# VHH binders against Riboflavin biosynthesis protein PYRD, chloroplastic (PYRD): the designs that were tried, part 25

Target 1, 366 residues: Riboflavin biosynthesis protein PYRD, chloroplastic (PYRD), of Zea mays (Maize) (b6trh4)
Amino acid sequence: PRLAAGALSGRCQAQAAGDLDDAHYMRRCVELARKAAGHTSPNPMVGCVIVRDGRVVGEGFHPKAGQPHAEVFALRDAGNLAENATAYVSLEPCNHYGRTPPCTEALINAKVKEVVVGMTDPNPIVASKGIEKLQGAGISVRVGVEEALCRKLNEAYIHRMLTGKAFATLRATLSMNGIITNQIGKGADQSGGYYSQLMKEYDGVIISSDLAKMSALPLSREAGTNQPLCIIIAQGESSRLHIPSLSQEHASRAIVLADSPVTVEPAGVEVAVFRQIDLESILQLLAQRGLCSVLVDFREAGESFASLLNDFQEDKLVQKVVVEVLPFWLASDGLSNLAFGGSQSFPLKNLELRDVNGSVLLEGYV
Short names: E, the ipSAE of ESMFold2; O, the ipSAE of OpenDDE; V2, 0.75 times the mean of E and O plus 0.25 times the DockQ between their complexes.

## First folded at step 11 (VHH; framework vhh_podentamig1)

Design v2 (from u5 with K97R S104N; at its last look DockQ between E and O 0.45; V2 from the best seeds 0.46)
Fold by ESMFold2, look of step 11:
Structure v2 (fold): chain B 366 residues (1-366), chain A 122 residues (1-122)
Amino acid sequence: as target 1 above (366 residues)
Amino acid sequence: EVQLVESGGGLVQPGRSLTLSCAASGFTFSEYSMGWYRQAPGKQRELVAAINRGSTFYADSVKGRFTISRDNAKNSIYLQMNSLRPEDTALYYCATRGYEITGNKYTYLDYWGQGTQVTVSS
């Protein structure tokens, strides 16, 4: 046998150590970006770290739409040390005027030597233009570090950019024996609970009119969050809908989508009337109103609301499913309770599971 | 109006010490990065030391010999230069560089002093 193995091992270790450093800094970018969860829509969440001589000398994230991008905050933090540093950024720096001036110019002015990008801009019109601008200014650019993590961070933004449609998630709660239930897990809607976090992260929440009549409207209990728009689906021949938990002062927090004219109390709640309510029409309307992400909260789901979800996998109507399984067994007359239905079976992809206060939370993609 | 004024330069013999000072005015001194740069005749300007929130930096050529410090009460930074060598001969500049963010706008700061000459010769 020969001694070539030692040389290959040494090169792999050196390259692997460099890759681990890049991945470490990019994961920090994602961590920083998440601090703005629920505040940046329609903009993506972005983080940036500036590294010089193996040390972080600046950090930043994009705090909300209309504010400077992550790169500017990180460069402010780095100061004199940004020159000849490496900038790690979770999303390709912008190179056009939108809500803020271009970040490529900020990096060029600071004379960074290298930029490491987690993912290219998903908008095909502008993709790679930021990278090309930086390269044209003599800055070295590398792309694709922790790309999967960076894409998951902004999955709603990417979907909106590629399709023009809002990213839709279906949420439901099941008993251990598979029966749809209207209650959510203990503590899930309190600060730190998964339901409260979902309400922080989504631009809108679709609920049944039965839920709106009987319960408080969904909201996040996380401090300082933007609350989702509540989209209330009213089906049937009722001429009146009363939403007891909604004050007239807050009427703009809800919209009612109905299949016939309906008078809503409190006054001031917008009503849109469809000849036929279906999930595709709802999602089209919400995308036109600028929502990038929508949660379908499957609670108080009478037959009409449940039928909305038949074949939800078709035509990319829903991208993601979140199911909470509660630790109890419900009495049943067999399978007479409505479940998510459809005419065809299909697998979910990338299933993940976590324990949440004695319940199980499952997440998967269509 | 931002002003940076260096002082303390001069002629010294190799192996001796000098202390440079930079007095700043016209901005919130404690919030921004400050640095010492030098430019020898015919050479490019280089950062020799910097101080900002949470860290100091020294170029390899001066590490262990130079020390940067900051006195926020006097709005000043200092460069203690020990064990001076002929290669340290240069015009030394104080600078503040970086971004200022006001609301949703940002401005690149790039302020420099006029420099103070340090000459190391026998």
Scores: ipSAE 0.587, ipTM 0.859, lowest interface PAE 1.3, mean pLDDT 85
Fold by OpenDDE, look of step 11:
Structure v2 (fold): chain B 366 residues (1-366), chain A 122 residues (1-122)
Amino acid sequence: as target 1 above (366 residues)
Amino acid sequence: EVQLVESGGGLVQPGRSLTLSCAASGFTFSEYSMGWYRQAPGKQRELVAAINRGSTFYADSVKGRFTISRDNAKNSIYLQMNSLRPEDTALYYCATRGYEITGNKYTYLDYWGQGTQVTVSS
């Protein structure tokens, strides 16, 4: 009895080809979503493409909170071509009524045949509800295409949603011989530089009061971008803090977190006084204010500022580390160790290395 | 007000060609997808061809024979119909799709012309 081995190969190949196509279109969704980097908080970045007969016939992304979602833009772009098409979306379509009707209704009304979803909603309350709604309407739904990519796109949003804390990235600069420096690489803070890009992407940046006194506040030099909220940590400060680089007109772009009452110049800068400043409370405060991500810039870090990072690994307060290694050998009076944060040694995950204008940028996950 | 006006219909013999035109007004034409629909006697209205900013769609029944195009400067779409068949006999409509938010709902709105009659007969 010769077992008919032949028929299983064709269906697997067609499925595999379909899977490759799905991945391709989902990657396009992610690319579209990234166009709104730095603009969507507290909402996630989302991209959507409408595909008919192997062709993209509509594209969209969520541009800003309060605006329509990616699906709506993609459907508008597709128009009549959306009927019986496949919609790809990087995040589960919403099913709740808010400022706009739910995206599930838009998709249903457009009479799409199929929806491919990158990841489910990270909010446990609403997770899979959109998918169920679509399925209930007779729409085929596939979930989890390029899921890791879709999750990475919204890692800060996901983290905030799950923990109630802003996603924190620790950033520092080292010399080639391992000395912490307050410098950044050549061009890093200019348009196209990695630091400028970080300032575009992150909702906030935490800096020491010493940095705020000595240098310009961190800004993005990217065109058409929002500026991050500058969170200035003032510990042990005198009764007065002057921020020379901040104009009164832009006073709302900064907040001072202090352990004692302090008068800040220019006038109009918000001051919050805490009995004890700790990183966890800061990250919670920022999340409550709608920030999903914050960069902790270690430049001009004093002992008080450094103390905020003492247990960042143990308490899971920092998710990512970015280290710039400058092409300089710095003189030192003795052996110095990189001693900022943590009581324990640990391996970093998913280490990435980039050449950035003669410096090396290292990124890893805690 | 959105207006769509079809023209170019008529009586033709099988195998002949005909070009339909639709003039649009009352909206930003270049931003909207446009389409041709047809309704034969006793049948439901069906999508024949559609065009957005960069893509075209054709029903299987007309694929390879019909070509949809747009001229944004003239706010017009066209349907070149080649190798016409008796089964292509129908009232042809120009249409555009809009989305409106009415209350808490997305409302799909189709705007239609009056149609132009195409009759394919020996």
Scores: ipSAE 0.346, ipTM 0.765, lowest interface PAE 1.6, mean pLDDT 90
ESMFold2 (binder alone), look of step 11: mean pLDDT 80; pTM 0.800

Design v3 (from u5 with R53K E100T S104N; at its last look DockQ between E and O 0.75; V2 from the best seeds 0.62)
Fold by OpenDDE, look of step 11:
Structure v3 (fold): chain B 366 residues (1-366), chain A 122 residues (1-122)
Amino acid sequence: as target 1 above (366 residues)
Amino acid sequence: EVQLVESGGGLVQPGRSLTLSCAASGFTFSEYSMGWYRQAPGKQRELVAAINKGSTFYADSVKGRFTISRDNAKNSIYLQMNSLRPEDTALYYCATKGYTITGNKYTYLDYWGQGTQVTVSS
């Protein structure tokens, strides 16, 4: 009796084909979500696609905190075509009532047949509640499609939600021979440059008071972007700190964190005085203020500023490192060592390399 | 006030054609998707055809026979029904479904006409 082995292969192939399609549409959700980079904090970036009969009939993304969510925009586009369609969304639909009905109600009212979710909400208070609501309404829900991609999209939001601290990226520039420099690569801080892009994406940037005195404050030169909050660390400063590049009109763009009372010029800059300034407290403060991400710029770092990073690995205070290597050999008096980054050696994860206008940009995870 | 008024229904023989019309008022017509639904006796209401800004949908039962179109200048949608069958007998409804976004708020819209009767019989 020859057991007919043939019939199991077709269903697995059809499921595999369906899975490929799901991944495709979820990637589109992520692409849509990224259009709002730098605009959504403290909310996550979210994209949504409505698919019917293998075609996209609606698209949307969350543009800014306080605005409707991605699902509402996608459903608006789809309208009546959303009925019995599949909704793809990069993050679990919300289920709470605010000023407007939750996204789950929008999807239910639209009579979608199925919802495909990239990742569950990282907030333990709301996690899976939206999914359960949809399922309770008779909607099929699949979760975890391109989950890693969806998590990476909102790594800062996730980190803040789980830890109560802003996601921190350490950024430094090196010469080819490993000398820390206060320079940045050619065009890096111009429109389209990697540093300008970072200033667009990050909610805040931490800099030394020395950098604030000597150079223009970090800003994005990307069109239509929000500027990051400039967090100036003032340790051991005189009773006065002058920030020449900051106008009184823009005083709200900066905050000074000091270990002693200091008068800041221009007037109007917020000053917070701490008995002891440490990175953990800073990251918690920023998270409480609604910042999800912060770049720690190591330019003009003095000893006091560098000390903030002494135990960043052990305390898990820095999640990512960005190192720009300039195509220059710098003269040094004797042997110079990279003198930042803690007391322990460790491997970086998920190392990425980019060529950026003749410099090399290295990104890795702690 | 949102109004949807269907017309064009009637009694026809199998294989004949009929065109339904729906006139809409009380909202920005061009911004919303429109659809035709039908409800046969003892059956649930079902989506027959829908049209948004760039796409159309047809139920499998009507594919190749029915065509939905819109005229934004007339605030109207149409359903051309060809090769009609007895199983197409139903009350046909015009509907709009969508979301209005104003600032930070959205409103769900779900409006229906009174329907027009289509009867396909020998």
Scores: ipSAE 0.620, ipTM 0.883, lowest interface PAE 0.8, mean pLDDT 91
Fold by ESMFold2, look of step 11:
Structure v3 (fold): chain B 366 residues (1-366), chain A 122 residues (1-122)
Amino acid sequence: as target 1 above (366 residues)
Amino acid sequence: EVQLVESGGGLVQPGRSLTLSCAASGFTFSEYSMGWYRQAPGKQRELVAAINKGSTFYADSVKGRFTISRDNAKNSIYLQMNSLRPEDTALYYCATKGYTITGNKYTYLDYWGQGTQVTVSS
């Protein structure tokens, strides 16, 4: 017979398996990229997998800003086997000349046969420039494998690239009956807890001066992490702010944004004074300092801190909300109506939930 | 200066065996991928076998007959060629290709030996 009994099934299965294999390899790129979570800002997290004859022959990820990109590590790993291989990469290879050749040239020099890209460059002006360079050198390129996963991986980077502003997430804790609480869930701030993970993933955390006076400053308890910059909002008539948990030797871990001159203890904490503090001005300042992501930690929020969030959905000031729901019911003297975050209703998109040590963590996009 | 020197080629009858050697110098041998390539008359150079830290690779035409191995103490790779066929006749090269990374810098390696001739003929 011109085709054996399983030949059509085999070809169909091979094509379907090839498509599933593409997704598998791209998901591996994302897994590799996440090994550098909290270490690459302002650069994106990127992973690369080199495949030859159905076998992974090289893997790499971008470990931190200033070091080689994922493709170079994967190509080093693949060595002689990179020629005629397929390279999977979670983000379009860079085509910018700087102190080192671009990643497109690295792939071209290695003579890879094909490149499979998870997502194009988020900047519309330069989108597809890396792809075009590869195609011009005779390399086959496919785009969009596991694109949603690749975009979620770098949502802060994409936002910073498109808007020039830091990606902002609002975090709050509620009781089961909808009352805002200041205490986070059991174990959330310990190693492996969601709050500790957030502190690893964000370049900065915005907190009230009341929180800074009453508790330890937010930090990650994940091993080997870069700690977020603590941005403390001090509004009102107070002339002095004492941060009990901050030592003078660690003063650089915090900055105070105030609407009047403030003396901060410990000495050495930077203080910036503004006529008016609003969320947009804060986010602009933080972006100018190179922060790509910030978390607004809504705890110990007095009226002035809460007012920063009155219309947070307006002008895309906050992109994401994270709400922790604690598994208890607070006593109340009647029905309560929460008024938080503005005068207009709006839907949240892509709502997800997960269990976090007996509490529920809700995540959604503005 | 990087140098790769092949040896062990020769004339052999079909069905017999040869072992090729490649001695490397001028770089930190144990950190880099190494490969054997061949070029038959009138054909393009092709990868025959490669070895890196975690794995070996063989072209389909030689699987089960050829074995690549590496001796880091001698800075050498070997190609054991069993059950040789006339179509295995070629000039065999060893090569190291790929990127090296030191800190935040990287360099492309592309070094080849001069080759050793293998001829399979009755």
Scores: ipSAE 0.524, ipTM 0.853, lowest interface PAE 1.9, mean pLDDT 85
ESMFold2 (binder alone), look of step 11: mean pLDDT 80; pTM 0.794

Design v4 (from u5 with Y32N K97R S104N; at its last look DockQ between E and O 0.50; V2 from the best seeds 0.46)
Fold by ESMFold2, look of step 11:
Structure v4 (fold): chain B 366 residues (1-366), chain A 122 residues (1-122)
Amino acid sequence: as target 1 above (366 residues)
Amino acid sequence: EVQLVESGGGLVQPGRSLTLSCAASGFTFSENSMGWYRQAPGKQRELVAAINRGSTFYADSVKGRFTISRDNAKNSIYLQMNSLRPEDTALYYCATRGYEITGNKYTYLDYWGQGTQVTVSS
C-alpha cells in the first residue's frame, strides 16, 4: 500500500508476472510427472497443466507406457474449459501417429490458445515438429520454461534417445577416511530412504555374485513400486551359484551374466554366458532387453567386478556417480586406494550433496 | 451415438427465471465435462457455465444469477437462470467437449445439441 502502482511500467509488470506464473505451472508439471516415477520406461515422465483465467482447470500425467499421454488426461480434466486456455507441458507434445493420434492434434482440437513447453524433444529427427504443428494451427508456443528441471526429470530418457544406450549410474559407499565399504547408511534401504528410492528409479541394478550370495537382493520398499531387474555378474564362479534370498516364483527378477556355464539355484533364473565380461558388453545386452536406466551397485566387489569399471568415463559408459559417505573411520593396515576408476583423472560435473540420516550423499556427472 | 437434447427455453419477462435441461446419452456422462453455451444474433458462441468432475465455471456476465448442476442418475445437466435480463436473450446450447478415456484408448468429444431459445423481453 506504500508504493505507487506506477513504480514499474505496466508492460514490465505484466511481463514479470507472466514469467513467474510460467515457472510456477511448469514446476507443477514436473511434480505431476514424478508421480509416475518407475512406471513409464521406456517412455519419458510427462506432466501437463491447463490454465484458464489464472486458474488450473485440468491436470494430467503419463501414468505408464501404453497409456494415454499427459496432455490427454489434462484435457479430459479441463473439458469445455480447455478452449482459450494455456497448456503447460514438461516435454514437447508428440506429433506422430502411434497407437493413438498425436498430442498436437489433441491440443488443436481442444482449441487451446497457447502452449508452454519445458523442453523440446531430444530426438533430432522429430525435434520442433510438435511445436511447428501447433504454431501452424495458430497456437502461440513458448519454449524453455524450467528447461533444466525438465531435462533432469528425464535424464535417462534423453540419454537413451541420443545414444541408444541405457543411462548408467555408479553407486558406492565410502567411510570418512576413504575406504570402500559394503554397508549402506542406516535406514537407506527402508521406505523413504535414498537407496529404496534409487531402486524405484532404475530399470536394472548390477551387482556382484558375492553380494547375491551373502545378502538380500536390492529392492525398493516404496509402496506400489516396480522392482528393478537384478543383474548378477558371475566371473570365475564354480558350476553352481546359490542365491538364497531369491525364491523360485520370483526367479524372473534376476539374470546372471557369467563367463562360463553355471547352474543357478533357484531354477528358472536366466543365465547369459559371455566369452569376456566387460561393462560395454553388459550395457549392450541390457539395452537390447529394453532397459533405459541401470544402477551399478558397487558392494562386495572383488577384483574382477571392480575391473569392469576401469576407465568408465570413456565412451560414455557411465553418466552419473552417487557416493554415500558414512560417518565412520574404518580400521586400515595403511594407505589404500579405491578399487575402481581406471587410469585417468577427470572432474565430476554439477556436484551436489545432501544429508541423508547422518550420512552425506554426493552426486555428480561424468 | 452421442445425443444432447435441450429443453426449457421460452419467452420471459426481465427479472423472471427459467430452468434449462439437457439430457445426454452415448458417452460416459459422469466422467466428462458438460457445458452451456449461448449465441446471440450476430455474436460468437460463448461459454456460459461448465461443470466438470470437481468444479463449476461461470462467465462473469452470469455469475451469481445462473447455476449449473448435474444429475448423474438421469444423465442430465441443468441451468437455473435467475434475474434474467434482455442481454441474456440467445440460443442456448448444451455441449460436451474434451476427451473420454477408456483403458489405454481415448476419444475426442465435440458434441452439441440443437439449442433452445431463451428470449427476455418486456
Scores: ipSAE 0.546, ipTM 0.855, lowest interface PAE 1.5, mean pLDDT 86
Fold by OpenDDE, look of step 11:
Structure v4 (fold): chain B 366 residues (1-366), chain A 122 residues (1-122)
Amino acid sequence: as target 1 above (366 residues)
Amino acid sequence: EVQLVESGGGLVQPGRSLTLSCAASGFTFSENSMGWYRQAPGKQRELVAAINRGSTFYADSVKGRFTISRDNAKNSIYLQMNSLRPEDTALYYCATRGYEITGNKYTYLDYWGQGTQVTVSS
């Protein structure tokens, strides 16, 4: 009796085709979510797509904290076409009543037949509650489609949620021969440059007081972007700190963290004095203020600033490293040690390399 | 106030055509999705066709026979119903989804017309 092996192949192919489509639409969600880069903190970036009969009939993303969520915009766009459609969302729909009705209720009331979720809520208190609500309403829910992509989208938000600390990226510039320099690559800080893009994406930037004295404060040159909070570390400073590039009108764009009382110019700049300045306390402070991400810019780093990075690996205080390598060989008096953080050697994870206007940008995870 | 007024219903023989119209007022018509629903005796209300800014949807039961269209200049939607069948007999409703913001709350509301009766009988 020849066992008919034939029937199992068709269901697997249909499931595989469905899976490919799911991934496609979830990638679109992520793409939509990214439109709000630099605008959503302390909320996550979220995108939503409503699909009916293999066509996108609604799209949305969360634009800013205090505004409706991605699902609401997508459902608004779809209108009545949302009925019996599939909703794709990069993050688990919320299930709590806040300023807006929960997204689960919106989806239920819209009578979607299915919801595909990129990742569960990283908050353990609310994780899977939205999914359960949807399922309880008779909606089919698939979870974990392009999950890695969805997590990467909100890596800073996730980190803050889990640790109570801002996601920290260390950034430095090197010459080809490994000398730390205070320069940045050609066009890097201009519109479309990688540094300008970082200033758009990150909620804050930590710089030394020396950098603040000598150079313009870091800012994004991207159109329609928010500027990051400039966190100036003032250690061993005199009783006065002058920030020439900062106007009184923009004094709220900066905060000075000092180890002693200091008068800051221009007036209006917030000063916080600590007995001891350490990176952990800074990252906690920033997280409490609603910052999810911070770039630690190592330009003009003195010994005191560099000391903040002592044992950053062991304490898990820095999550990502960005190194720009300039196409220059710099003269140095003797052997300079490339020592800008840590007492231990370690491999970087998920190393990425980009050519950026003649320089090489390296990104890796700690 | 949102108003939806259906017209064009009537008694027709099987295989005939009928065009329904819905005139809308009280909201920004061009920005809203519109739809036709129907309710047959003893049955639940069901979506027949919908149209938003760039897409249309049809129930399987009417696909290939019915066509939904919109005229933004007239704030109207239409349902061209061809090859009508006795099972198409129902009260047909025009509908739209509105949105209300109260303070920081964002909600949506469904608005319905009074309906127009379509009867398909030999």
Scores: ipSAE 0.355, ipTM 0.772, lowest interface PAE 1.7, mean pLDDT 90
ESMFold2 (binder alone), look of step 11: mean pLDDT 80; pTM 0.792

